# VH-VL binders against Probable Brix domain-containing ribosomal biogenesis protein: the designs that were tried, part 8

Target 1, 155 residues: Probable Brix domain-containing ribosomal biogenesis protein, of Methanococcoides burtonii (q12zb3)
Amino acid sequence: MLITSSRKPSANTRTMCKYLASFFNCKYMTRGKMGLIDIVSLCENGLLMVVGDYHGSPGSIMFYDSHGVELLSIHLSVFYPDGYKYTPLKALEPSINGDGELFNLLSYYLDIPEGECYYDSKCLIASDDHLEFVYLDNMLFRLNIKNYRKMVMSE

## First folded at step 1 (VH-VL)

Design fA18 (framework fv_flanvotumab)
Fold by ESMFold2-Fast, scan of step 1:
Structure fA18 (fold): chain C 155 residues (1-155), chain A 124 residues (1-124), chain B 108 residues (1-108)
Amino acid sequence: as target 1 above (155 residues)
Amino acid sequence: QVQLVQSGSELKKPGASVKISCKASGYTFTDYAMNWVRQAPGQGLESMGWINTNTGEPTYAQGFTGRFVFSMDTSVSTAYLQISSLKAEDTAIYYCARDYTETYGSYEYYMDVWGQGTLVTVSS
Amino acid sequence: EIVLTQSPATLSLSPGERATLSCRASQSVSSYLAWYQQKPGQAPRLLIYDASNRATGIPARFSGSGSGTDFTLTISSLEPEDFAVYYCQQYSDWPPLTFGQGTKLEIK
């Protein structure tokens, strides 16, 4: 997986990209002027996550396949807990816990194991209403889901 | 149905001011930037800049600073272009056009929906 | 700023013929290039974005190709309604966004 932002991201959106990359043990690449096809070529046939900026904060997350086809788009807002600041995380393998359609889609696309949240884990708690990022039993931040759409294959 | 509807043509004297409106409907006004594009008689298209409809912050191309003002009113989903101290070379059709949005609030600057244009004629 | 040069300035063809329009950029714009059609008395209409993607509602006879500095708009078989002015536009760098000077496609 490669993570990038929309073009000309705010500082908050850049910080979110770094945090997500640290959480998933993957690379955040500065978008600059690269187009979707340019950045997709850098994913080495992997998943691309694009974090969109809205009013100076993360407002969306879009997932693309290795050919630049949109798989899932999420419109969201961020809840920042008190003391929020970026700090690099240990390279622990993340797990996902939760329920609902977004839980199933994210489990599949992110290719992370389903598992319970422990005091020493990285755990994404997913539902159709929110995504909570938990590290060592502390919530790093929460993404509140406004809406989402998934790819529908039609012939 | 997504539409941009502009105000009618204007005939002005040099030194006067004009204010052109661009009313949006059929989408969330604040999710897309509004571009302004000028076309002088017999000439091509020229980008003037745009306004961020969520923050109200304008961005002007270098040739359009000073006399040109981009503004908006979210309560009526309308963007405005004001030109002060009109000159003969301002005679043109002025278009408003919406940016495509790659992600919510993040803009690819190609224009998928256009207003019909407003002719401004400056003559003595 | 990035300068876009379109050629030819005027192209005279008959319905049923193939039209090929060129747009060259002064520096690489990657795939950040759009094509617009403008008929007399009308606003421009988006045809192609990201160099090769057709906009919603645009007939299959329109296609775009190219990357970097050299781009082509092709109309495979001209219909009477296709006679118009065509503009390319880059969005690789801003401000300013820049347009080519246009190619006028006219009936022979």
Scores: ipSAE 0.006, ipTM 0.527, lowest interface PAE 9.5, mean pLDDT 86

Design fA20 (framework fv_flanvotumab)
Fold by ESMFold2-Fast, scan of step 1:
Structure fA20 (fold): chain C 155 residues (1-155), chain A 123 residues (1-123), chain B 108 residues (1-108)
Amino acid sequence: as target 1 above (155 residues)
Amino acid sequence: QVQLVQSGSELKKPGASVKISCKASGYTFTDYAMNWVRQAPGQGLESMGWINTNTGEPTYAQGFTGRFVFSMDTSVSTAYLQISSLKAEDTAIYYCAREIYTDSGYEWYFDLWGQGTLVTVSS
Amino acid sequence: EIVLTQSPATLSLSPGERATLSCRASQSVSSYLAWYQQKPGQAPRLLIYDASNRATGIPARFSGSGSGTDFTLTISSLEPEDFAVYYCQQYSDWPPLTFGQGTKLEIK
């Protein structure tokens, strides 16, 4: 998986990209003016995550396959807990638990194991209403889901 | 007055170099990428690439690497296109154009153009 | 890269007539398409962005439509100053940004 932002990201969106990359043990690549195909070419046979900015904060997450085909788009807002700031995370393998269609889609695309959240784990708790990122029993941040769309290829 | 003003026409011999300037005024230079577009005599528009005015990093389209160099000077709000080892096929009008992008990242169209610089390469 | 194909290459009409210009993309550009007008000896001028939004100062007779791979620029009633070359441009994928080859609108 490679993570980047939409073009002209705010500081908050860049920070979110760093946090997500640290959480999933993958790379955040500065977008600059690189096009989708250029970014995808740097993500050989992997998933591409693009974090979109909306009025100075993360407003979307879009997943692309290794050919630049859109797989899933999520419109969201961020809840920042008290004391929020970027801190690099240990390289623990993340797990996912939760329920609902978005949980199933993210479990499939991210290819991370389903599991219970433990005191020493990285855990993504997913539902159709929110994505909670938990590290060592502390919530790092929550993404509140406004809507999402599964992108279906024409057949 | 929001405008892009380019340097004047150039007549060069094959093998020479040319450096075209594009001076921006009326807006914050570093907020918008600067594109270069070529138009050969009687032909259409061809994107050459751009320079990210915030980072100074150039991106070249296929066929415009090596002899073509995009640069800038933020202190005078000016973008530059340098062409080395000029060939007759480089004869064209070269435009600079401001590209708008927003938080959505998908509004890269050219709302402001320089007047163009004619470069003629002949012996 | 995304290839844009414009048709017709040349459109010969009289003032007062309606002009319809087409632009087709080799793959979907969603609505990320702009139209430009270029008069002889002048730089191109932005007419339409995001497939259907008129740029500031562009007369209401100009309209754009379409999405995905098929786009149209319409001029409802031609004025003498409208005879020019028209280019479409995609910004769905970059680099490179790509232009169509142009449609020349000329007096009949």
Scores: ipSAE 0.013, ipTM 0.506, lowest interface PAE 8.6, mean pLDDT 86

Design fA23 (framework fv_flanvotumab)
Fold by ESMFold2-Fast, scan of step 1:
Structure fA23 (fold): chain C 155 residues (1-155), chain A 121 residues (1-121), chain B 108 residues (1-108)
Amino acid sequence: as target 1 above (155 residues)
Amino acid sequence: QVQLVQSGSELKKPGASVKISCKASGYTFTDYAMNWVRQAPGQGLESMGWINTNTGEPTYAQGFTGRFVFSMDTSVSTAYLQISSLKAEDTAIYYCARYGDSWEYPYFDYWGQGTLVTVSS
Amino acid sequence: EIVLTQSPATLSLSPGERATLSCRASQSVSSYLAWYQQKPGQAPRLLIYDASNRATGIPARFSGSGSGTDFTLTISSLEPEDFAVYYCQQYSDWPPLTFGQGTKLEIK
């Protein structure tokens, strides 16, 4: 997975990209002037995550395949806990826990193991309402889900 | 072009139910969330919540859980608001309104004409 | 929830005059504020979004300004069709989305 932002991201959106890349043990690539196909071509695993900016804050997360086809788009707002700041995370394998359709979609596209959250883990707790990013028993931040759109299955 | 057309006025007795429709045309229905707004006589505008038109999942504002149900039918590009166990205080004009720029911007660029629901005995 | 307070409650002016309408938020909404016009018996119509962007089809005499907690809608030269109720709405912190109580612009 490669993570990037929409073009001309705010500082908050760039920070979120760095945090997500650290959480998922993948790379954040500065968007610059690259078009979608240009940056998708840099994804070795074929999955691209684009964090969209909404007036100075992260407002969306979109997933694309290796051909630039949109797989999932999530509209969201960020809850920042007290003391929020970017800090690089240990390279622990993340797991996902939760329920609902968004949990199933993220588990599938992120290709991370489903598992219980432990005191020494990276755990994404997913529901249709929230995505909570937990590291060593502390919530790093929460994404509040406004709505989402998934790829329409053929047939 | 873009148009939201709501069902006609309803006069109901307390305890009855009502189902209001909002038919969208001129755009891809599933590309924009649909919000419901209530305006009671002499009062301002109250956002009731919205429905994700891609998934069908509703989100209700506080005060609009229980008796209020948002639903939709993508095959006819229509959103619905159902109110059960009607009370006198439900008397209001109910509007459907489209999120302003797809599903990310919750200002409302197109509105239905409104449906007056009167609850009286 | 963020409370929006509009002032004045009623503004009486004549065609050709400038109208200035205020909307104050109980906490910062950054630039996430919209303005709507509502005429009797009609649905609200979007005028301004993101505090200062004019919606499609809205005449140039309408302008919005402000950020944070203090916002203004200005109509540079009133036309007869501009006499209506005006509402502001925030979308900085939601749910709930909240509206101001309205300012009625009436003919003097």
Scores: ipSAE 0.007, ipTM 0.521, lowest interface PAE 12.4, mean pLDDT 87

Design mA02 (framework fv_murlentamab)
Fold by ESMFold2-Fast, scan of step 1:
Structure mA02 (fold): chain C 155 residues (1-155), chain A 120 residues (1-120), chain B 106 residues (1-106)
Amino acid sequence: as target 1 above (155 residues)
Amino acid sequence: QVRLVQSGAEVKKPGASVKVSCKASGYTFTDYAIHWVRQAPGQRLEWMGWINAGSGDTKYSQKFQGRVTITRDTSASTAYMELSSLRSEDTAVYYCARDLYEWSDAFDIWGQGTLVTVSS
Amino acid sequence: DIQMTQSPSTLSASVGDRVTITCRASSSVSYIAWYQQKPGKAPKLLTYDASSLESGVPSRFSGSGSGTEFTLTISSLQPDDFATYYCQQYDSYPLTFGGGTKVEIK
């Protein structure tokens, strides 16, 4: 998976990209002036995650396949717990737990193992309302889901 | 300067189709979605659907599903909205609009509007 | 669908007046934008995310509210502010707009 942002992201959105890359043990690539198709071409048969900026804060997360097809787009806001401070995370393998449609979609697209959250783990707890990012039994931050849309196949 | 420029006014007969264009300039076209919103005389703004300019993925309001088709041409930085089986109730000004910061569905940039008149 | 109800439908005011326009959603929403529209022109974004002022919009405009009740306030009405105002929710699809409030000269 490759992670990037919308063009000219705020510092908060860049920090979120770095945190997500650290959480998923993948690369954050600075967007610069590259268009979506240019960025997608740099994903070697991988998933592309784009974090959208909404007036100075992360406002969306969009997933694209290696051909630039939008798979899932999530409209969201970020909750930071008291004392929140970005720090790089250890390279532990992430897992996902939760319920609901968004849990099933993220489990499928992210291709990370499903598992219980433990004191020594990286764990994404997914539901249709929230995505909680947990590291060593502490919540790093929560994404509050406003809306999402998935790829619709029609004839 | 960021701009959306639409094609000119159209007069159509009931049962015909109309295709309105929306040319983007001043930003990376493929990084944003283009939405289509119409306004009949004396009526509220009504959302019709959107297209992701990069991927080509579309979503339509259920009211227009089956009659509306939204497309784009990335080389021309132009979005299109085609509405078929026109009725007199489709007489309206049709706007294209860019979403705010890619995915945020408030609209910071609007086209000037295209009046479509459907009459016998 | 989330229905957006604006009140009043028309409002008469004088330059210098404080004007308040209300918007009610049929269910709780967090993402509301307000637009100004003048005759023959496309709408112009004023506020988004309920209370954030769009760049270049005069500070006399402000948005407030949460849940189902939202307001747009013009603290001191100027001649350029006589227009129709619309609220829009973008919390869920389909995106929906209010019926509009026309602010006209008293």
Scores: ipSAE 0.005, ipTM 0.516, lowest interface PAE 11.8, mean pLDDT 86

Design mA06 (framework fv_murlentamab)
Fold by ESMFold2-Fast, scan of step 1:
Structure mA06 (fold): chain C 155 residues (1-155), chain A 121 residues (1-121), chain B 106 residues (1-106)
Amino acid sequence: as target 1 above (155 residues)
Amino acid sequence: QVRLVQSGAEVKKPGASVKVSCKASGYTFTDYAIHWVRQAPGQRLEWMGWINAGSGDTKYSQKFQGRVTITRDTSASTAYMELSSLRSEDTAVYYCARGGYWDDSYPFDYWGQGTLVTVSS
Amino acid sequence: DIQMTQSPSTLSASVGDRVTITCRASSSVSYIAWYQQKPGKAPKLLTYDASSLESGVPSRFSGSGSGTEFTLTISSLQPDDFATYYCQQYDSYPLTFGGGTKVEIK
């Protein structure tokens, strides 16, 4: 997966992109003036994550396939724990844990295994209301879900 | 496996300079900072400074500012610490250690084996 | 500069004991790490961000605290745990270490 931002992102949104890239062991590509198809052409695994800005903070996460087709769009707000600041993370393989429809969608689209959260792990805890990013038994930040839209497919 | 390998022991005269190397392997060198920490015999650990291996930006402890210079060679994945105007109280084991480079709020997760620098006439 | 004060400077304990080492910062900090050092060796990271356990470190080690008071606890001391322990703040420059606590055999 490749991670970028919407065009002209705030500092907070750029920081979130770096944090997500560090968490998922993938690349954050500076958006600059590139269009969606230009960015998609750089995506190795066929999944592109775009973090959108809303009034100076991350407000959305959108997933696109290798052709630039929207797969999932999540509208959110970020909960910042006290003392929040970007810190590069160790290259531990992340796992996903949780329940609900959004958990199932993220498990399907993200190339990460399902697993329990341990003291020595990177763990994404997913539900329809929250996405918690946990690193070595501490929550880095939480994304509070306002709503999401999934692409309707025939299977 | 992440490894930091330092150059060998040095014996220097007062007033000389010493340059210690720290070769990194097992990770992308430019993704982390390299810090330098010394420990005089029987004393506490003392932080000297750090370098962002990607950008080359440095930060030094005020005690060493003007005498310490930290550099890196990205092609060789090696960091260097040079200390000038050596005095007998600079006799210590010098360590390099890996840390984070954004906002410097990352612990030292891997350390070099240490380099003994002895300053004597 | 933020001064880090460790207590005790030395501690005598037996295998199986619960050991607690304290670190006090001269001003409030959010980022504390604990390191273990054996004679002639480089320090090894045990815990960071006050309470996070480093990968590969046994679960008997734990960190806790906030503000100016921090502790490292070893729940059941093992033979390999006789060493000197250092706390470190990495919240502000210059980075500073405590004076060390030597854990000795009783």
Scores: ipSAE 0.000, ipTM 0.480, lowest interface PAE 15.4, mean pLDDT 86

Design mA09 (framework fv_murlentamab)
Fold by ESMFold2-Fast, scan of step 1:
Structure mA09 (fold): chain C 155 residues (1-155), chain A 123 residues (1-123), chain B 106 residues (1-106)
Amino acid sequence: as target 1 above (155 residues)
Amino acid sequence: QVRLVQSGAEVKKPGASVKVSCKASGYTFTDYAIHWVRQAPGQRLEWMGWINAGSGDTKYSQKFQGRVTITRDTSASTAYMELSSLRSEDTAVYYCAREGYEVTSGDYYFDYWGQGTLVTVSS
Amino acid sequence: DIQMTQSPSTLSASVGDRVTITCRASSSVSYIAWYQQKPGKAPKLLTYDASSLESGVPSRFSGSGSGTEFTLTISSLQPDDFATYYCQQYDSYPLTFGGGTKVEIK
């Protein structure tokens, strides 16, 4: 997976990209002037995550396949817990736990194992209402889901 | 400023093909998708398909599958829509329109529109 | 396909009136845009994401709604606002538009 932002992201959106890349053990690539297909070519048959900026904060997350086809678009806001700041995370393999349609979609696309959250783990807790990022028994941040759209393949 | 300029009106016979052009200026052409939308006289707007100007990837409405082809030329900053096997029901104004946000957002609303090209299909 | 139904099809109004146009989707949608179209012209974007006002659009225009019912409001109609208005969903393919609401002079 490669992570990037919309063009000209705010500091908050750049920080979120760094945190997500650290959480998923993948790279954050600065967007600059690159178009979608330029970025997609850097994924080497991987998933592309694009974090969108909205009024100076992360406002969306979009997932694209290796051909630039949109798979899932999530509109969201960020809850910052007390003491929030970016810090690099250990390279622990993340797991996902939760329920609902977003849990199923993210489990499928992110290709990370489903599992319980432990005191020594990276754990994404997913529901249709929020995504909680948990590291060593502490919530790093929560993404509150406003709405989401999945790719439709039929007429 | 952003501009989309389309080719002129066309009159075609049933069974013919028409190719409409849409020249973009005022922005980086390859960063946005171009959509094609038509409007028959007195009728609603109808979405036909789109092209990612950077990659060349397309998506078409099933109603137009097999009859519509959307292409682009990055050196000319121009998108094209070709509609074949024309019927009288294809008489409409055809618009190109820029996707409202960069292709990465998946926001399929249209912030800038071409002036429209009237295509008349008559015997 | 998601069907978009607008009401009324036509309304007569006077300068200074508050005008309300409704758009109903056949299934729940999260993404709606509104456009203004004058005779012989291309549509012009007014709002997107249901309630976000496009840059350069006068503040008298506002969008609201969620789920299946969306509204465009013009708080104080101006002479420049006599036009046909269209809603559009972009939640799922194919992208679909409403049938239009013509706002004409009373």
Scores: ipSAE 0.007, ipTM 0.507, lowest interface PAE 12.9, mean pLDDT 86

Design mA11 (framework fv_murlentamab)
Fold by ESMFold2-Fast, scan of step 1:
Structure mA11 (fold): chain C 155 residues (1-155), chain A 126 residues (1-126), chain B 106 residues (1-106)
Amino acid sequence: as target 1 above (155 residues)
Amino acid sequence: QVRLVQSGAEVKKPGASVKVSCKASGYTFTDYAIHWVRQAPGQRLEWMGWINAGSGDTKYSQKFQGRVTITRDTSASTAYMELSSLRSEDTAVYYCARDRTYEFDSGEYVYYFDYWGQGTLVTVSS
Amino acid sequence: DIQMTQSPSTLSASVGDRVTITCRASSSVSYIAWYQQKPGKAPKLLTYDASSLESGVPSRFSGSGSGTEFTLTISSLQPDDFATYYCQQYDSYPLTFGGGTKVEIK
């Protein structure tokens, strides 16, 4: 998976891209002036995550395949817990726990194992209302889901 | 159910400041941005700036930068627009408006307004 | 700044008429919204993304165009449609509006 932002991201959106890359043990690549075709060509092995900026904060997460086809778009806002600041995370393998359609879609596209959250884990808790990012029993941040759409791809 | 209710009309002298409020209800206030747009009598709509209600981040039109301040109170679900150093040319109806949720990857900001407050007439006269 | 120019400034029409309002941007834009405003009231969103109709807006309203030329069409004018119409670009800051087109009774 490659992570990038929409063009002209705010500092908060850049920080979120770094946090997500650290959480998923993948690369964040600065967008600059690259178009979607340009950035997707740099994403070997398929999944591209684009974090959209909305008025100075992350407002969306969009997933694209290796051909630039939109797979899932999530419209969201970020809850920042008290004391929120970016710190790099240990390279622990993330797992996903939760329920609902977004849990199923994210489990499938991110290709991460389903599992319970433990004191020593990286755990994404997914529902149709929230995505909670938990590291060593501490919530890093929560994404509140406003809406989402899935794009059906034919084989 | 979504409502934006603004404070009442104001009459100010040149050089004064005015602070207009916009109380939101019927949705999660912190999930949206609030913009301020004014309209002088018989004239076009003019964008002034926005605030992200959740983060408190703001952006102002260059024309108003230095004179306008937009703030919010999350506990009251209320946004505020304060305009200082008032001139007769600032006589206008001031609107708050909610930004649409949908985000676009255009490399530029893309925003339009689905709900508007009723407007607040600010009259600047000697 | 992107300048938005509307034409005509005023048009006279009768109920049942097809009305077309034009909006021209000073540089190419991809994102245009249209609003209806009645005297003493706030604007109401009609269309966005050039051609997408807002939920609850009658189907007689439609938007079209690309680049620098955009139009709002009312296919069969109703009494409730006599109002001033504004286009807005949201491609670049500052957000800018057209000068308005007032649709009056003939």
Scores: ipSAE 0.007, ipTM 0.583, lowest interface PAE 8.7, mean pLDDT 87

Design mA13 (framework fv_murlentamab)
Fold by ESMFold2-Fast, scan of step 1:
Structure mA13 (fold): chain C 155 residues (1-155), chain A 121 residues (1-121), chain B 106 residues (1-106)
Amino acid sequence: as target 1 above (155 residues)
Amino acid sequence: QVRLVQSGAEVKKPGASVKVSCKASGYTFTDYAIHWVRQAPGQRLEWMGWINAGSGDTKYSQKFQGRVTITRDTSASTAYMELSSLRSEDTAVYYCARGDYYEGSDWFDPWGQGTLVTVSS
Amino acid sequence: DIQMTQSPSTLSASVGDRVTITCRASSSVSYIAWYQQKPGKAPKLLTYDASSLESGVPSRFSGSGSGTEFTLTISSLQPDDFATYYCQQYDSYPLTFGGGTKVEIK
């Protein structure tokens, strides 16, 4: 997976891209002037995550396949716990836990195993309402889901 | 029931600061933005700024930049607006109002009941 | 800053009248909301995105327009509708409001 932002992201959106890259053990690549197909070609046939900026904060996350087809678009807001400070995370393999349609979609598209959250893990807890990013039994941040759109069935 | 409840009326002298609170209930506080809008007697509504309740990110109107500070306490579901270096023309009813974070979503519902701030000597 | 100009500033009307209030932006905007304010009360949202009616608002209220010219229409004025009405643009910061249109009994 490759992570990038919409063009001309705010500092807060860039920080979120770095945080997500650290959580998923993948690369955040500066968008610059690159178009979608240009940046997708850098994913080495992988998933592309694009973090969108709204009012100077992350407002969306969009997933694209290796051909630039939109798979999932999530509109969201970010919650940071009191006293939060960005720090890079250990390269532990993340897992996903949860329920609901968004959990199933993320479990399918992200190359991460399903599993319980433990004191020594990176764990994404997914529901249709929230995505909680948990590291060593502490919540790093939560993405509050306003709405999402999945790829239209071809049938 | 979704509601915003503000602190009570304040009387201040010129040069003082005022801090107004806005307590949210009936929804997930961190899913929304809180905007601050004032209205001087007989005048139009005037936008001051907003805070993303989840991230703490703020945006201020240039007119108030340097005098206004908006903060929030996620554990109390409360937003605050502090206005410093008060002048007589700052006499107004100050409202908090809920908005969304997304591009093209800065309409307001609900509004707090308003807090009258009177600046006189 | 985008200036919002409302006309008329005051309008006298009778119950049952069709009332139209105009809001003009100093430059083209895509996002307009309308609010109703009664004396001593906070404003109440009526419409957003120019023409979308807020849930719980009576169907006699409607918004229309695009670009620089927007209108709020009350199709059959009721006693509860005597109030001041404000438009607001949210296309660009700072967010700005119109000067208000007071709808009073004839």
Scores: ipSAE 0.000, ipTM 0.520, lowest interface PAE 12.0, mean pLDDT 87

Design mA15 (framework fv_murlentamab)
Fold by ESMFold2-Fast, scan of step 1:
Structure mA15 (fold): chain C 155 residues (1-155), chain A 122 residues (1-122), chain B 106 residues (1-106)
Amino acid sequence: as target 1 above (155 residues)
Amino acid sequence: QVRLVQSGAEVKKPGASVKVSCKASGYTFTDYAIHWVRQAPGQRLEWMGWINAGSGDTKYSQKFQGRVTITRDTSASTAYMELSSLRSEDTAVYYCARVDEYGYWSEPMDVWGQGTLVTVSS
Amino acid sequence: DIQMTQSPSTLSASVGDRVTITCRASSSVSYIAWYQQKPGKAPKLLTYDASSLESGVPSRFSGSGSGTEFTLTISSLQPDDFATYYCQQYDSYPLTFGGGTKVEIK
């Protein structure tokens, strides 16, 4: 997976991209002036995550396949716990736990194992209403979900 | 002018269903979302769910999940909210409200329908 | 669910008074709107994104706050301002409203 931002992201959105890249052991690539198809062509894992900026904060996460087709788009806001500060994380393999449709979609697209959240793990706890990012038994941050859209097959 | 006009008052018995309409005019219906909000007499506003008028995608409050269905008819520029298995506690004024959705960011409810009183009594 | 708590539930004021209504969220939010509702009528949007004034709303209305505590201020109360006011978060689902503050004549 490759992570990038919308064009001209705020500092908060850039920091979120770095945190997500550190969490998923993948690369954050500065968007610059690249269009969607340009950045997709650089995606080694075939999945592109784009973090969108909304008025100076992360407001969306969108997933695209290797051809630039939108697979899943999530409208969200970020909750930062007391003492929040971006810090690079150990290269532990992330796992996902949770329930609901968004949990199933993220488990499938991110291709990370489903599993228990342990004191020594990286764990994404997913539901249709929030995504909690947990590292070594501490919540790093939470994404509160306003809505999401999944790819729909044409009839 | 931008307007949302709702159907008239309804009186229902417990266990029945009610379907309220919300007709939009003065704007491109499919570029916006429609939210449904109710207010029981003397109580707070309570969000029920929404529909993206263009895509037809919906999201419901967990409290109403399984009982509420929100739909729309793009040719008629009309949104509908159907609530089933009615109880006396469902007696309320039901409002539709427009939200300008850019990308997936929700905005505030800027235009409201006049409200539809639904009375549930035996 | 994010719980929205408004205070006071009722306040009595005179024309010309400065009125402040408070709204507290159970967790941090960035997107708050304030609505005015008169008896028998639908709510009317006053402010959004905490501090942005809706077009056509008189400048005596203002919103402020961040995190968990937000306020709506009416700088010089007018006769048309006697109504019930609601805060609403649209930061996360389900969308939630405060309990309302009724501003009544003293």
Scores: ipSAE 0.005, ipTM 0.508, lowest interface PAE 13.6, mean pLDDT 86

